# VH-VL binders against q05519r33to113: the designs that were tried, part 2

Target 1, 81 residues: q05519r33to113
Amino acid sequence: EVIQVTNVSPSASSEQMRTLFGFLGKIDELRLFPPDDSPLPVSSRVCFVKFHDPDSAVVAQHLTNTVFVDRALIVVPYAEG
Short names: E, the ipSAE of ESMFold2; O, the ipSAE of OpenDDE; V2, 0.75 times the mean of E and O plus 0.25 times the DockQ between their complexes.

## First folded at step 1 (VH-VL)

Design e06 (framework fv_canakinumab)
Fold by ESMFold2-Fast, scan of step 1:
Structure e06 (fold): chain C 81 residues (1-81), chain A 121 residues (1-121), chain B 107 residues (1-107)
Amino acid sequence: as target 1 above (81 residues)
Amino acid sequence: QVQLVESGGGVVQPGRSLRLSCAASGFTFSSYGMNWVRQAPGKGLEWVAIIWYDGSNKYYADSVKGRFTISRDNSKNTLYLQMNGLRAEDTAVYYCARGPYSSSWYYFDYWGQGTLVTVSS
Amino acid sequence: EIVLTQSPDFQSVTPKEKVTITCRASQSIGSSLHWYQQKPDQSPKLLIKYASQSFSGVPSRFSGSGSGTDFTLTINSLEAEDAAAYYCHQSYSLPYTFGPGTKVDIK
């Protein structure tokens, strides 16, 4: 039900992430780290997406290696270690 | 099983520096985000800093920003906290804590035993 | 930063009674609220993650509920080993913040 998206462009916004992943199903929660207005200089960002439907989280993993903005996304399920 | 062991604490004078280490074992260290959390004597918990699984991204509490540096050596399974310009207010037990999945937003599933840092004259 | 407030500060409870601890956030944090137990001279331990999900090995008498700004941790029937400080923690945004803690003692 929760996915972790890494290798997110530093110029990508929360709105853009919601648009991309919203296509796959209703989003209950989406957090992009660091936040859009963070002063932290980063080379990439991390996004967490909680879908309303668990099936959407499975489908979202097919977006791994999809180029978004300027680089390929890495999409994995969120799991306790 | 998962173990985190902190070291490097001690008594230090204001303005001095100290480096803390956290030795990790029982899991693939390079796959997890790591955190430092501190607790002043008799007080509650205060989050200090986070570092991503690969060391690429870091974030700090405002109280330590510019003075503390978090880093990691994945080949040694070790997390570090370099503390400069120490103040009396930095006196605390410092805990190493694991994020569950290369994470920046998650809970802390495992904690070390802590190492005491006392800043006094 | 997001401020977390806990009540009560301190509670002395008879064994086997129900204990409820509340945590309030200064703004909505969805379900990004986690609960920890810390016994004297020990490290914190995770009890409940994402408001209501029990962590592995945690006794079933512990449960969590809530969303948005209001959250509760419930100990259905207090045991002697439950005497500890309990902290809520939000992971909604950086900086991460903790509540001030609730100390639970046995009468």
Scores: ipSAE 0.006, ipTM 0.620, lowest interface PAE 14.1, mean pLDDT 84

Design e08 (framework fv_canakinumab; at its last look DockQ between E and O 0.16; V2 from the best seeds 0.00; counts 0 for: pae E 7.8 > 2, placed apart)
Fold by OpenDDE, look of step 2:
Structure e08 (fold): chain C 81 residues (1-81), chain A 118 residues (1-118), chain B 107 residues (1-107)
Amino acid sequence: as target 1 above (81 residues)
Amino acid sequence: QVQLVESGGGVVQPGRSLRLSCAASGFTFSNYAMNWVRQAPGKGLEWVAIISYDGSNKYYADSVKGRFTISRDNSKNTLYLQMNGLRAEDTAVYYCAKDIYGSGFDYWGQGTLVTVSS
Amino acid sequence: EIVLTQSPDFQSVTPKEKVTITCRASQSIGSYLHWYQQKPDQSPKLLIKYASQSISGVPSRFSGSGSGTDFTLTINSLEAEDAAAYYCHQYYSLPWTFGPGTKVDIK
């Protein structure tokens, strides 16, 4: 039910990530690192998305290699702990 | 080969209802959000509604909220648009469009014409 | 909603000439913009994605540029088959919106 998204554009906001994955299912939690209010720009960001429905997490993995903004996303299952 | 075929268009009077269908093939329908986009005669494009891959999320343009309902039957690879309380300004060619995971549309049907007039 | 405008609304161009179409957003949308081509009596077709990324099967004479609020679609050396309407489209935030379109005719 949780995925890790890497190679996220630094131009992508938490809201944009929520919109993107929200079309795949209900999102219980979304965390983007570094946060939108980070004082230091980075070259890439990481996003964790917890879906209400585990099937959404499976579908989300299909976004791997899909270009979002300016780079190809990498979406993998994430084991919390 | 991706194919989207709209049907259900026609001529109706204001206040009446109409149900559009879109038959999809050539891709895993249940993996993608779907959209309706319309185009009034001689005018530009207007996004109407979007539905998530499993129908759990739906969003509408303000111009159709409360009147239109987007739905889908993944077992039939079919997208629907129930249009109630039709108005003259709803007259348009209605396209179904395959979504790119919330990032635009990569395939469009040929459209079906809906004409609302007294 | 985010409002998109385009310029010009109409353009009659001689084949082999360069065509430039601009799209402006009412607020910054980053690169969350596509360009669509719609030929007469046809459905729209995705032409450029994410402001500047090419689409498989689209001729290389088509290119896009810009970010934030100002975007440009360029047709380098217009062909007769390029006669069509061109629309910019934002998916930065709901509701999705389109520009009013630019009609390109062949002179």
Scores: ipSAE 0.237, ipTM 0.832, lowest interface PAE 1.5, mean pLDDT 93
Fold by ESMFold2-Fast, scan of step 1:
Structure e08 (fold): chain C 81 residues (1-81), chain A 118 residues (1-118), chain B 107 residues (1-107)
Amino acid sequence: as target 1 above (81 residues)
Amino acid sequence: QVQLVESGGGVVQPGRSLRLSCAASGFTFSNYAMNWVRQAPGKGLEWVAIISYDGSNKYYADSVKGRFTISRDNSKNTLYLQMNGLRAEDTAVYYCAKDIYGSGFDYWGQGTLVTVSS
Amino acid sequence: EIVLTQSPDFQSVTPKEKVTITCRASQSIGSYLHWYQQKPDQSPKLLIKYASQSISGVPSRFSGSGSGTDFTLTINSLEAEDAAAYYCHQYYSLPWTFGPGTKVDIK
């Protein structure tokens, strides 16, 4: 029910991620690391999206290689052991 | 059974406004993005607009940007398309379409005809 | 925007013959392409998803293939009920776009 999105632009915001993934279905939780207001200099960020409908998480993998802001996203399922 | 029913089409003069509605049933409307797609008489399909599950985000085809507004009322399971500044080239059957997780259309309404004529 | 072209624009086919429809994208779109069928006076119906994946309830004579810029929809043995317009649709990038359609009639 949770996806991990890597290779996220350092200039992308949580609101922009909600916009993109909100087209796939209802989002229960979205967390972007480091957070939008972090002063930490990073080359990329990681986003976790929990969908209300677990099928949304499966289809979200089709967004892998979608160019968002300045680079291609990598979308994979995220599961705790 | 998933059902989408459009209404609000009709004949209008250029420059006028018209509001289309789409009543949805048979699925949890508030969990899915929704689309409008149109088809001019005897022509192909043209995507018009998409709205996210909660209504916070929208995207439009360039041909309608600034004139059309997509909206939804999740408490009424209804999708809307407010069409302002109508032009002859907006003449088409307008379809309401349920989104396949941000990738396309798994269910379509019957369509409602909008004719813009002087 | 990504432009899709289809060929042929029209064909009249004898029942049981094989029909091949092609869709070409102006840039690489991976497998982010669906096919829709629209019968006369009816709404479009999803026929093939993600370039090659079947839809429950759609006859097995319909198949899709391709990736990148070149895609094909095949109807292995045409039936009378298959007289329709067929459209490809890309969802690789907004704005979403459709091909111009291919009309298939029965002789």
Scores: ipSAE 0.050, ipTM 0.739, lowest interface PAE 5.1, mean pLDDT 86
Fold by ESMFold2, look of step 2:
Structure e08 (fold): chain C 81 residues (1-81), chain A 118 residues (1-118), chain B 107 residues (1-107)
Amino acid sequence: as target 1 above (81 residues)
Amino acid sequence: QVQLVESGGGVVQPGRSLRLSCAASGFTFSNYAMNWVRQAPGKGLEWVAIISYDGSNKYYADSVKGRFTISRDNSKNTLYLQMNGLRAEDTAVYYCAKDIYGSGFDYWGQGTLVTVSS
Amino acid sequence: EIVLTQSPDFQSVTPKEKVTITCRASQSIGSYLHWYQQKPDQSPKLLIKYASQSISGVPSRFSGSGSGTDFTLTINSLEAEDAAAYYCHQYYSLPWTFGPGTKVDIK
């Protein structure tokens, strides 16, 4: 199970995202767009997290409206289609 | 049968150190974040620290920050709490607790008593 | 840091009566509040998660309600074995915090 995390601070690093979501369970994959070393000026970032246990992905959606760095996250299920 | 067993508590003087251990069994220890929670005699619960499933991330209550270090050895299914610079207010039963993906602590150990007195 | 308060501090209650315990958060925490029961000389036990979700193996007389800043734990018909301390716990933001507890005694 994969979640999409939006409204992520442009100052947030992939390690900071792994810190937050790693408390929910083992992470199989985490990708931050743009990457934390990108020079591209953006107003927000998007992060995709694949958990080892899909229960972690369900729980992670409750982090919607959690302030992280400087703004409230939006956490939703990600479905490939 | 999920089991958490704390050890390493005892009576120590202020300023001394103790190391607590929590032996885990009955679940895949390396898949879960782990917490320490303490309870002073006759008082309520106080969260102390959390460590991520792989040990890469740690967070502490302000009351212990800089003095306590949480760690884990996933090859031994063991959680640790290194307590330095102990103070009288650290006197408590210390519990380790399994985190159910951020939705609460579903399993607790039976606790180990730390008494800090001169 | 999110501060939780609980009311009342203490209740002495006749068996079969309804018990109501409140928890108030210093800021909105949505439904990210859990309840624990701690019987004398025992470790805490998770009772209710996410304000109102039941836990397998917990008697149906226990229920939770609320969201935002005001939360309630209800014991519909108190049994003697329910004499314990009850704690709310927020899991909205680090550092995690507990309420100060409500002790429930049997008359």
Scores: ipSAE 0.025, ipTM 0.717, lowest interface PAE 7.8, mean pLDDT 87
ESMFold2 (binder alone), look of step 2: mean pLDDT 94; pTM 0.953

Design e10 (framework fv_canakinumab)
Fold by ESMFold2-Fast, scan of step 1:
Formats: structure tokens, C-alpha cells, sequence
Structure e10 (fold): chain C 81 residues (1-81), chain A 122 residues (1-122), chain B 107 residues (1-107)
């Protein structure tokens, strides 16, 4: 029920990410790294989204290659192993 | 099936050090904040420390701040508690607990290990 | 730190009776309070979260209520397997703190 979104524009905000992924289902938790108020300059950001419904996480993976702000998102199931 | 197994407890003299481990299985360890909670013999629960999913954020109870260090190795699915300058008052069963909320925790500890006993005596 | 106080410290109850345990916070904590059950020689188990939310697999006889500073855990009809210590826990502000516990025994 958790997805990892990479290649997120440094200009995107947590609010914009919630709007984009919120239409797919109820969001239990959303974390954007680095945070919106971070002074650290970065070329891209990473977002983690926990959906209440596991089906929403499956549907969200279809947003891979969707242009958001200025670049295409990469959406995958969250797993380090 | 979620499992947390603590190890590393034992009998140690005051002023010495111990390192506790908590081996996690049955879930994606790197998605969760983890906590240490202790319980002195015949007493109640006392929260000790929290670590975020990636190890970047940590917080400690005042009673252990400066002496204990929480850490994790996500590649080994293992949580650690390095305990330095041990005192008789640190004698307790130490539990690791998973925070139900992803990454930085939501505060409800949905799974606990069996605990490991640390006895500090001279 | 936020201090949690529980009443009573100890209660011996006849089976099928209603048990009420109170937790009071030293400052308002909204609904950021969880309840745990610990049976003898066992690890604690999450019983109620966010003051009143049920946990899958926990019997319906357990319920929680309250907000702000005053919280209650109710066992509507005590069963023998409910003999345990019960702890409240606040998640409003670090450091996290637990109440001192209430021990429930069967008569």
C-alpha cells in the first residue's frame, strides 16, 4: 500500500503531490524528501505515499512516465530489499 | 508474519556497556520507525528511544540521553541500542516495538518483541 | 514531559462485571492516546488506538473514549483471560510517555 515516487521536480510541493495521488484514493501518509522548506538545493526529490486501500497503490503505478511539473514521474512499489 | 526478536541482554556491572539487537522479519523493515521500550522488574512501561525508517531522525528519553544510542541496519533488518554508562536504574526487560505508521511513525506500537533482560548489578 | 496518571492502581473483579480504567494527562493531548494490555510474562499488546479506535482481533468488549485530558478504557464484561496490566500511552509530544499501569485480577 506504499509507493515510492522518484524524479519529482524540485519545484513540486507536498500539496501538489497530495492532489495528484489523492484522486486515486485516501492517503494515510505522504512524505516528500527533502521537505518543502529545506534549504538544500537538489536536482530531484523523492515522495512516499501510503494509501489506505492497497488497490490505490496498484493504480498509482500507472502514473509512471506521467509528466508532472517539468519531468516524468517514476512510480514503483516501495521496497529496499 | 511479523516477528521481532531481541538479543544481547545479560548481567553487567555498573559503568559498563551492552549492545542490544532486534532482528525483524515478516515485513519491510525499512518502511517503519522503530522504538525501544523498557520495563523494570515489577514496574510499568518506560519509553526509551525512537528511530525513523532511514535512521536520519532519533529521539531519546531524558533518563538515557547522552548514554544510549539507537541505530539500525536496514540491509540486515536489525535495530540496535548501544547502552553506555549503565546504572542499576537501567535494569529492565528491553522491548523493541514497531510503530504502525510508515517512516516517521504514527505512535501506535502494533508489534512488540519478547524482550531481553538487562541486569546491572555489582 | 507529559505525565499520565491512571486510576485505579489495582482492581480485583468478578467475572462478567464491567471494568473502567481512567487515564489523565497533565495537559491536553487531543486524541493522541493508545491503550496496551500486558498479560503476566508476556509482551504488551496494542488494544485501542487514538483514544477510541478498535484494533482488528481485539474482542468488542474492549472500548475506549475521551479526548483532551481525560480518557477511559472500558471492559464491558470481564473474562478470565482479561487478567492483565493495562497502560495508556500518549503520542502527542516527545518524549512519549506511558501511564503507570492498572492491574486487573479475577476474584
Amino acid sequence: as target 1 above (81 residues)
Amino acid sequence: QVQLVESGGGVVQPGRSLRLSCAASGFTFSNYAMNWVRQAPGKGLEWVAIISYDGSNKYYADSVKGRFTISRDNSKNTLYLQMNGLRAEDTAVYYCARDEGYFYGSGSFDYWGQGTLVTVSS
Amino acid sequence: EIVLTQSPDFQSVTPKEKVTITCRASQSIGSYLHWYQQKPDQSPKLLIKYASQSISGVPSRFSGSGSGTDFTLTINSLEAEDAAAYYCHQYYSLPWTFGPGTKVDIK
Scores: ipSAE 0.000, ipTM 0.611, lowest interface PAE 14.0, mean pLDDT 85

Design f08 (framework fv_dargistotug)
Fold by ESMFold2-Fast, scan of step 1:
Structure f08 (fold): chain C 81 residues (1-81), chain A 119 residues (1-119), chain B 106 residues (1-106)
Amino acid sequence: as target 1 above (81 residues)
Amino acid sequence: QVQLVQSGSELKKPGASVKVSCKASGYTFTDYAMNWVRQAPGQGLEWMGWINTYTGNPTYAQGFTGRFVFSLDTSVSTAYLQISSLKAEDTAVYYCARGEYFGYYMDVWGQGTLVTVSS
Amino acid sequence: DIQLTQSPSFLSASVGDRVTITCRASQGISNYLAWYQQKPGKAPKLLIYAASTLQSGVPSRFSGSGSGTEFTLTISSLQPEDFATYYCQQYNSYWTFGGGTKVEIK
């Protein structure tokens, strides 16, 4: 029920990611790395989204290659262990 | 090879300005942070701040706001440190250093630029 | 503002000696600590990052350990080329250097 979103714009915010993925279903947890307030210099960020409904995670993978802010997202399932 | 080459030493009078350059080669400039570190004669290392080479956004350590400006010219893979209204206490060797793994630690350093402010 | 305290500030040792330098953080920094070596008139050189990971090309006599607030750099068998000042640096929240430890060969 967790997806990993890579190739996220350094200008994207956690709020914007929550808005984008929130319409696909209830989000239990969302982490954007580095965080919005991080001083780390990055060319790309990674976001993890845990959905309440596992079906939402499957649907979210269809957003792979969707342009968000200034680049295409890469959405894959995340195996936590 | 990966290297950072800095501009030569400067001798300035109080109140003048100086602009130090740091030219990167051997890697993709925008994939790494550029840090600035100061070392006064006989003293330890002091982190001044860093600049995000992808976005151009600088972050300054406390004590280095106002007179200190970090900037970039990505077309020539060069970072700059400008110090305005120079004071005797600014006398130091200034280093640029590449931030490995998105700015975590500094794996490649410039040779240093000595800035001397006579009073 | 995270403060780093290094001890000792100065030490003299003989070739072949085991030397240990400590670095204490004013708050927890996990393993986000690096060690640098600086020889007179030269830029610093990265030795260790993530508290214990040896940088490529650095001799295996150098090792790092610790996590949280207490860290150590160990040189298992001091060599003449190890005459230098050693600095710890945290990169958990902004960046801070320790005050340095000057190692002189007796």
Scores: ipSAE 0.005, ipTM 0.617, lowest interface PAE 12.9, mean pLDDT 85

## First folded at step 2 (VH-VL; framework fv_canakinumab)

Design g2 (at its last look DockQ between E and O 0.17; V2 from the best seeds 0.00; counts 0 for: pae E 7.8 > 2, placed apart)
Fold by OpenDDE, look of step 2:
Structure g2 (fold): chain C 81 residues (1-81), chain A 118 residues (1-118), chain B 107 residues (1-107)
Amino acid sequence: as target 1 above (81 residues)
Amino acid sequence: QVQLVESGGGVVQPGRSLRLSCAASGFTFSNYAMNWVRQAPGKGLEWVAIISYDGSNKYYADSVKGRFTISRDNSKNTLYLQMNGLRAEDTAVYYCAKGIYGSGFDYWGQGTLVTVSS
Amino acid sequence: EIVLTQSPDFQSVTPKEKVTITCRASQSIGSYLHWYQQKPDQSPKLLIKYASQSISGVPSRFSGSGSGTDFTLTINSLEAEDAAAYYCHQYYSLPWTFGPGTKVDIK
């Protein structure tokens, strides 16, 4: 039920990520790295999204290559632990 | 080339219903969320509704909640707006709009006029 | 909802003059603001995104600045074809909202 999203634009906010993936289903947890309040400039960010419904995580993988803000997202399943 | 063509507008009395359509072409329709935005005559722009790429989620402006329904048929590359309980204040040009999510609406249709009057 | 205001409502400008339009948000929205141009009897057109980022095909005389609550659209040297309404738009949080618009006419 967890996905990893790479190639996230530095201009994207956590709220924007939540809105995007919220279209797929209920989100139990979302973390964006570096966080929005990080002073360190980066060229790309990574997002982890835990969906309430595992099926949402499967659908989320179909967003790979979808342009968000200014980058094509890469969405893969993520095994926690 | 991206094209969005709205249709279905017309003149209706208050309380009546109307269904708008937006025919999309020139891009992979099923990969993008779609929006409706309206503009009353001589007034500004008002966002109306958004629907996710697969139609699984929808959001509406408070002004149309409970009356309007956004939907889509990806097999037909068509966006819809079912408008029930129409009011005079719903009179507007209705645009369908595409955008790179998070980067604004990059393509707009020509719009279709809906006039609600007694 | 986040309310956007614009100033001025209207201005008539001589060609080649500088035009400045301001947009203010009811709360901080960072740089999550776009500008649109709508010419008479036409659909809106995306003009500036993320407060200051240029759009392909838009003339360089158009620029945007600002962050937080105060934003500015500038036309460095107005052309006759720039007669239009200009709208700011926030995509910080739903519902998406637009400013009331600024109408620019040519003297």
Scores: ipSAE 0.108, ipTM 0.822, lowest interface PAE 3.2, mean pLDDT 92
Fold by ESMFold2, look of step 2:
Structure g2 (fold): chain C 81 residues (1-81), chain A 118 residues (1-118), chain B 107 residues (1-107)
Amino acid sequence: as target 1 above (81 residues)
Amino acid sequence: QVQLVESGGGVVQPGRSLRLSCAASGFTFSNYAMNWVRQAPGKGLEWVAIISYDGSNKYYADSVKGRFTISRDNSKNTLYLQMNGLRAEDTAVYYCAKGIYGSGFDYWGQGTLVTVSS
Amino acid sequence: EIVLTQSPDFQSVTPKEKVTITCRASQSIGSYLHWYQQKPDQSPKLLIKYASQSISGVPSRFSGSGSGTDFTLTINSLEAEDAAAYYCHQYYSLPWTFGPGTKVDIK
């Protein structure tokens, strides 16, 4: 039920990510690393999205290679360990 | 089975308001984003608006921004479109559509006709 | 806003002929283009998703191809029930946009 989104633009905010993935279905949790308020310069960010409906997580993987902000997202399933 | 049924269309004068409804059944309505799409008589399809599953995010076509409001009542499984300041160019059949971002619209209602004329 | 164009606007086609419909996007949209069929007096129906993926219940004579900016819908051997309008649709970024449509009639 959790996806990992990588290659996220360092300019992307958690609100932008929530807007994009919220159109796929109900989100139980979303976390962006580093968070919006981090001052650290990074080359990319990672976002984890927990959907209420597992089918939303399957559909979300179709966003792989979608350009968001300035680069193509990579969306893969995430197994909680 | 999924069903979407639009209602509330009719003939109205320019400048007036109209509210459309879309009754949903056969799926868990509160888990899905919903869309309005319109089609002027004899013309092509035009996307109008989308609302997220919980109603917290909304996005509109430029042609309707500031005049139309999409909303939903998840307790009633109903999608709404409030149309204010109607113009002749808003004359169309209005469809509600179920889909997930990036997957297309897999279910459409039958449509409801809105005619804006003097 | 991503503009989609379609060609031709209209085709009158003999049954069993191959029909080709082209859609062009004003910028790259990857494979995030979908095709819809709308028969007279009916609601639109999703025909092809992600440029080339088939939909259960859609006849195999319908196929899609392309990526980036240029996309094609093909009807390999036209049947009489295929008389309809065909729309391309980008689901890449808001606002969603449709192509202007291609009307296919049976001669």
Scores: ipSAE 0.013, ipTM 0.686, lowest interface PAE 7.8, mean pLDDT 86
ESMFold2 (binder alone), look of step 2: mean pLDDT 93; pTM 0.939

Design g3 (at its last look DockQ between E and O 0.69; V2 from the best seeds 0.00; counts 0 for: pae E 10.4 > 2)
Fold by ESMFold2, look of step 2:
Structure g3 (fold): chain C 81 residues (1-81), chain A 118 residues (1-118), chain B 107 residues (1-107)
Amino acid sequence: as target 1 above (81 residues)
Amino acid sequence: QVQLVESGGGVVQPGRSLRLSCAASGFTFSNYAMNWVRQAPGKGLEWVAIISYDGSNKYYADSVKGRFTISRDNSKNTLYLQMNGLRAEDTAVYYCAKDIYLSGFDYWGQGTLVTVSS
Amino acid sequence: EIVLTQSPDFQSVTPKEKVTITCRASQSIGSYLHWYQQKPDQSPKLLIKYASQSISGVPSRFSGSGSGTDFTLTINSLEAEDAAAYYCHQYYSLPWTFGPGTKVDIK
């Protein structure tokens, strides 16, 4: 029920990510790395999204290659050990 | 028991407006995206619009962009469709549909008829 | 926009016989295709999700198959209550689109 979203623009905020993935269902948890207020200069960010319903995580992978902000997202399942 | 009940349909002249409502019960309305789908008499289904669970994101079919506005009031468990600049082509039964997290529509209302006629 | 087409437009079928309905997408949509049944004067009802997954409460005579661009809905032994219109529906990308429908009548 957790997806990993990579190739996220360093300009993307956690609110923008929550908005995009919120169309897919109720989000239990969303974590953006580095966080919104990080001063670190990075080339990209990684976002983890835990959905309440696992079906939402399956549909979310459809967003792979969707341009968001300035680059195409990569959305894959993430298993927490 | 999930229920969706549309209302607000009627006969209206071209260029005028109508507001459709959909009263939801039997599920936590604020957890789900909602859609409007329409069906002209004797024709197939046409998707109209989607709204996210909290109302922050909305998308429209090209045929209605700029004329229709989808909205929701989660405190009243109600979905809305404001329909402006109505045309004869908008004549249809309008259904509200509960989204399965962008995976299909598991529950549909009974529909409300909108007739746009001069 | 992803265009769906369906074949045939109309089918009149003897009870207990097999019905097949096809849906073709204008581009690959993986398995992100659903089937709906709409009986006369009723709202649509979800019948098959993700091309082939069963829905609780739907008779086992209904099945779906396919992936990519070509999809099939099958009714293995038609019952009188199955007279309806059948629509495919892609959920791969916005805008969501439906096929034009296939009407199935009892002969």
Scores: ipSAE 0.008, ipTM 0.658, lowest interface PAE 10.4, mean pLDDT 87
Fold by OpenDDE, look of step 2:
Parts: C-alpha cells; sequence; structure tokens
Structure g3 (fold): chain C 81 residues (1-81), chain A 118 residues (1-118), chain B 107 residues (1-107)
C-alpha cells in the first residue's frame, strides 16, 4: 500500500502531492523529502505515499511519466522495512 | 451490499437550477471517489463529473464545466450535483457511480430523471 | 478526448448463438477499458473489467479481449436475459468516455 514517487519537482509542495495522489484514494501517510521547509534546495524530491487501500497504490503507479508541475513522475511500489 | 440511491430529479425550465443527491451505503464512502454519469433518453452514457474521496479534487466534462458543481458530505455518505443554468441538452437520467480508484465504475444507482424543457 | 466507436450498432440474435461486439479507440489505451451491460429500464452494470477480466456474478459466457485500440466483447451462447445495450468505456485519461453502445435483441 506504499508507493515511492521520484523526480518530484522541488517546486511541488507536500500538499500538492497529497492532492494529486489523494484523488486515487485515502492516504494514511505522506512524506516528502526534503520537506517543504528545507533550507537546502535540491534538484529533485522523493515522495512516499501510504494508501489506506492497497489497490490505490497499484493504480498510482499508472501516474508514471505523468508531468506534474515540471517533471515526469516515476511511481513504483515501495516495501517499508 | 453496495447501494446508491439518487434523488432530486424533476422537470425544470431552461436556465433554472437543480440539486441532485446520491445516498450511498454498503461500503466505506469516504474511501472512494464518486462520479456522476448521465444518459439522455434513448442515447448512450456520458460521464459528467468526478470528485475525490475527500472532495479536494474535482473534474468535469466540458459540456457541464462552469455550470455544474460536484460535492460530497462524507459524514452523511451523500454525493451531490448542483446543476445551474440548465439547458435542454441536460435532459437525462443522472446516475451516481462508485469509482474504482480512477479505473472505472463498479456500482451504479438507479438514476434520477432530469427534464429541462420550456 | 478519446473517442470510442462500436460495431455493430444493433444486433438481433437467436438464442444460443455467439455474439461479438467490437470497440475501437481513437488512440491506444492499453487495457484501460471496461464493458458495461445495460438492460432495459435498468442502470448499467460492470460486465468485463480491464479489457478481459471477469466480474464476480457475471456468467462465464461473457468474455473480453483486446488491447491498444481494438477490443472485443464476446457472448458465447446467447441467453434471452442477455438482451441489453453494451457499452465500452475507457478510463485511460480524462474525460472518461463511452462507446455509443451496441443493442442486442433476441430473435
Amino acid sequence: as target 1 above (81 residues)
Amino acid sequence: QVQLVESGGGVVQPGRSLRLSCAASGFTFSNYAMNWVRQAPGKGLEWVAIISYDGSNKYYADSVKGRFTISRDNSKNTLYLQMNGLRAEDTAVYYCAKDIYLSGFDYWGQGTLVTVSS
Amino acid sequence: EIVLTQSPDFQSVTPKEKVTITCRASQSIGSYLHWYQQKPDQSPKLLIKYASQSISGVPSRFSGSGSGTDFTLTINSLEAEDAAAYYCHQYYSLPWTFGPGTKVDIK
């Protein structure tokens, strides 16, 4: 039920990510790295999304190559340790 | 069992407004996006609008954009469609349809008829 | 938007015969297509999911195939209760769209 989203624009906010993936289903947890308040700008960010329903995570992978803000997202399943 | 029950349909004149409701039961309503789909008499199916599980995202067909508003109250397990500036071509049976995580619809209501005529 | 077309528009079939309905997309949609059945005076019902996956409660005589732009719904040995309109539906991209439908009558 967890996905990893890479190639997230540094201009994208955690709230925007929540809105995007929240359309697919209820989100239990969302983490964006670096966080929005990070003082260190980066070229790309990584987002982890835990869906309440595992089926949402499967559908979310269909967003791979979808342009969000200014980047094509890469969405893959993620197994938490 | 999943149940979707539409209401609020009726006969209205062009330019008037109407608000449809869809009462949902038999599933965790707040976990799923919901859709409206309509069908003009003797015609095919036309998707109207979708709303995310928490109402934060909405999309509309071009034919209704700017006139219709989809909304929901998860505390009441109810989906709504506010229809303003109704036109004759809006005449149709309006179905609420449960979403499959942006992968189509698995359950439909019985529909409510909206007739727009002078 | 993605336009779906269907063939034929109408089909009158003798019970126990095989029915074939085709759906074509204006662009490739992979397998992001469902089939719906709508009987007279009823709401649509999900019949085939993801182009070829069966739905619980749907008789095994119904099957779907295809990918990309060309899809087929097959009814092996038509039953009287199968008289209905059948719609293909794409969920590849918004706006969601449906085929114009195929009406199947029983002779």
Scores: ipSAE 0.038, ipTM 0.792, lowest interface PAE 3.2, mean pLDDT 93
ESMFold2 (binder alone), look of step 2: mean pLDDT 93; pTM 0.946

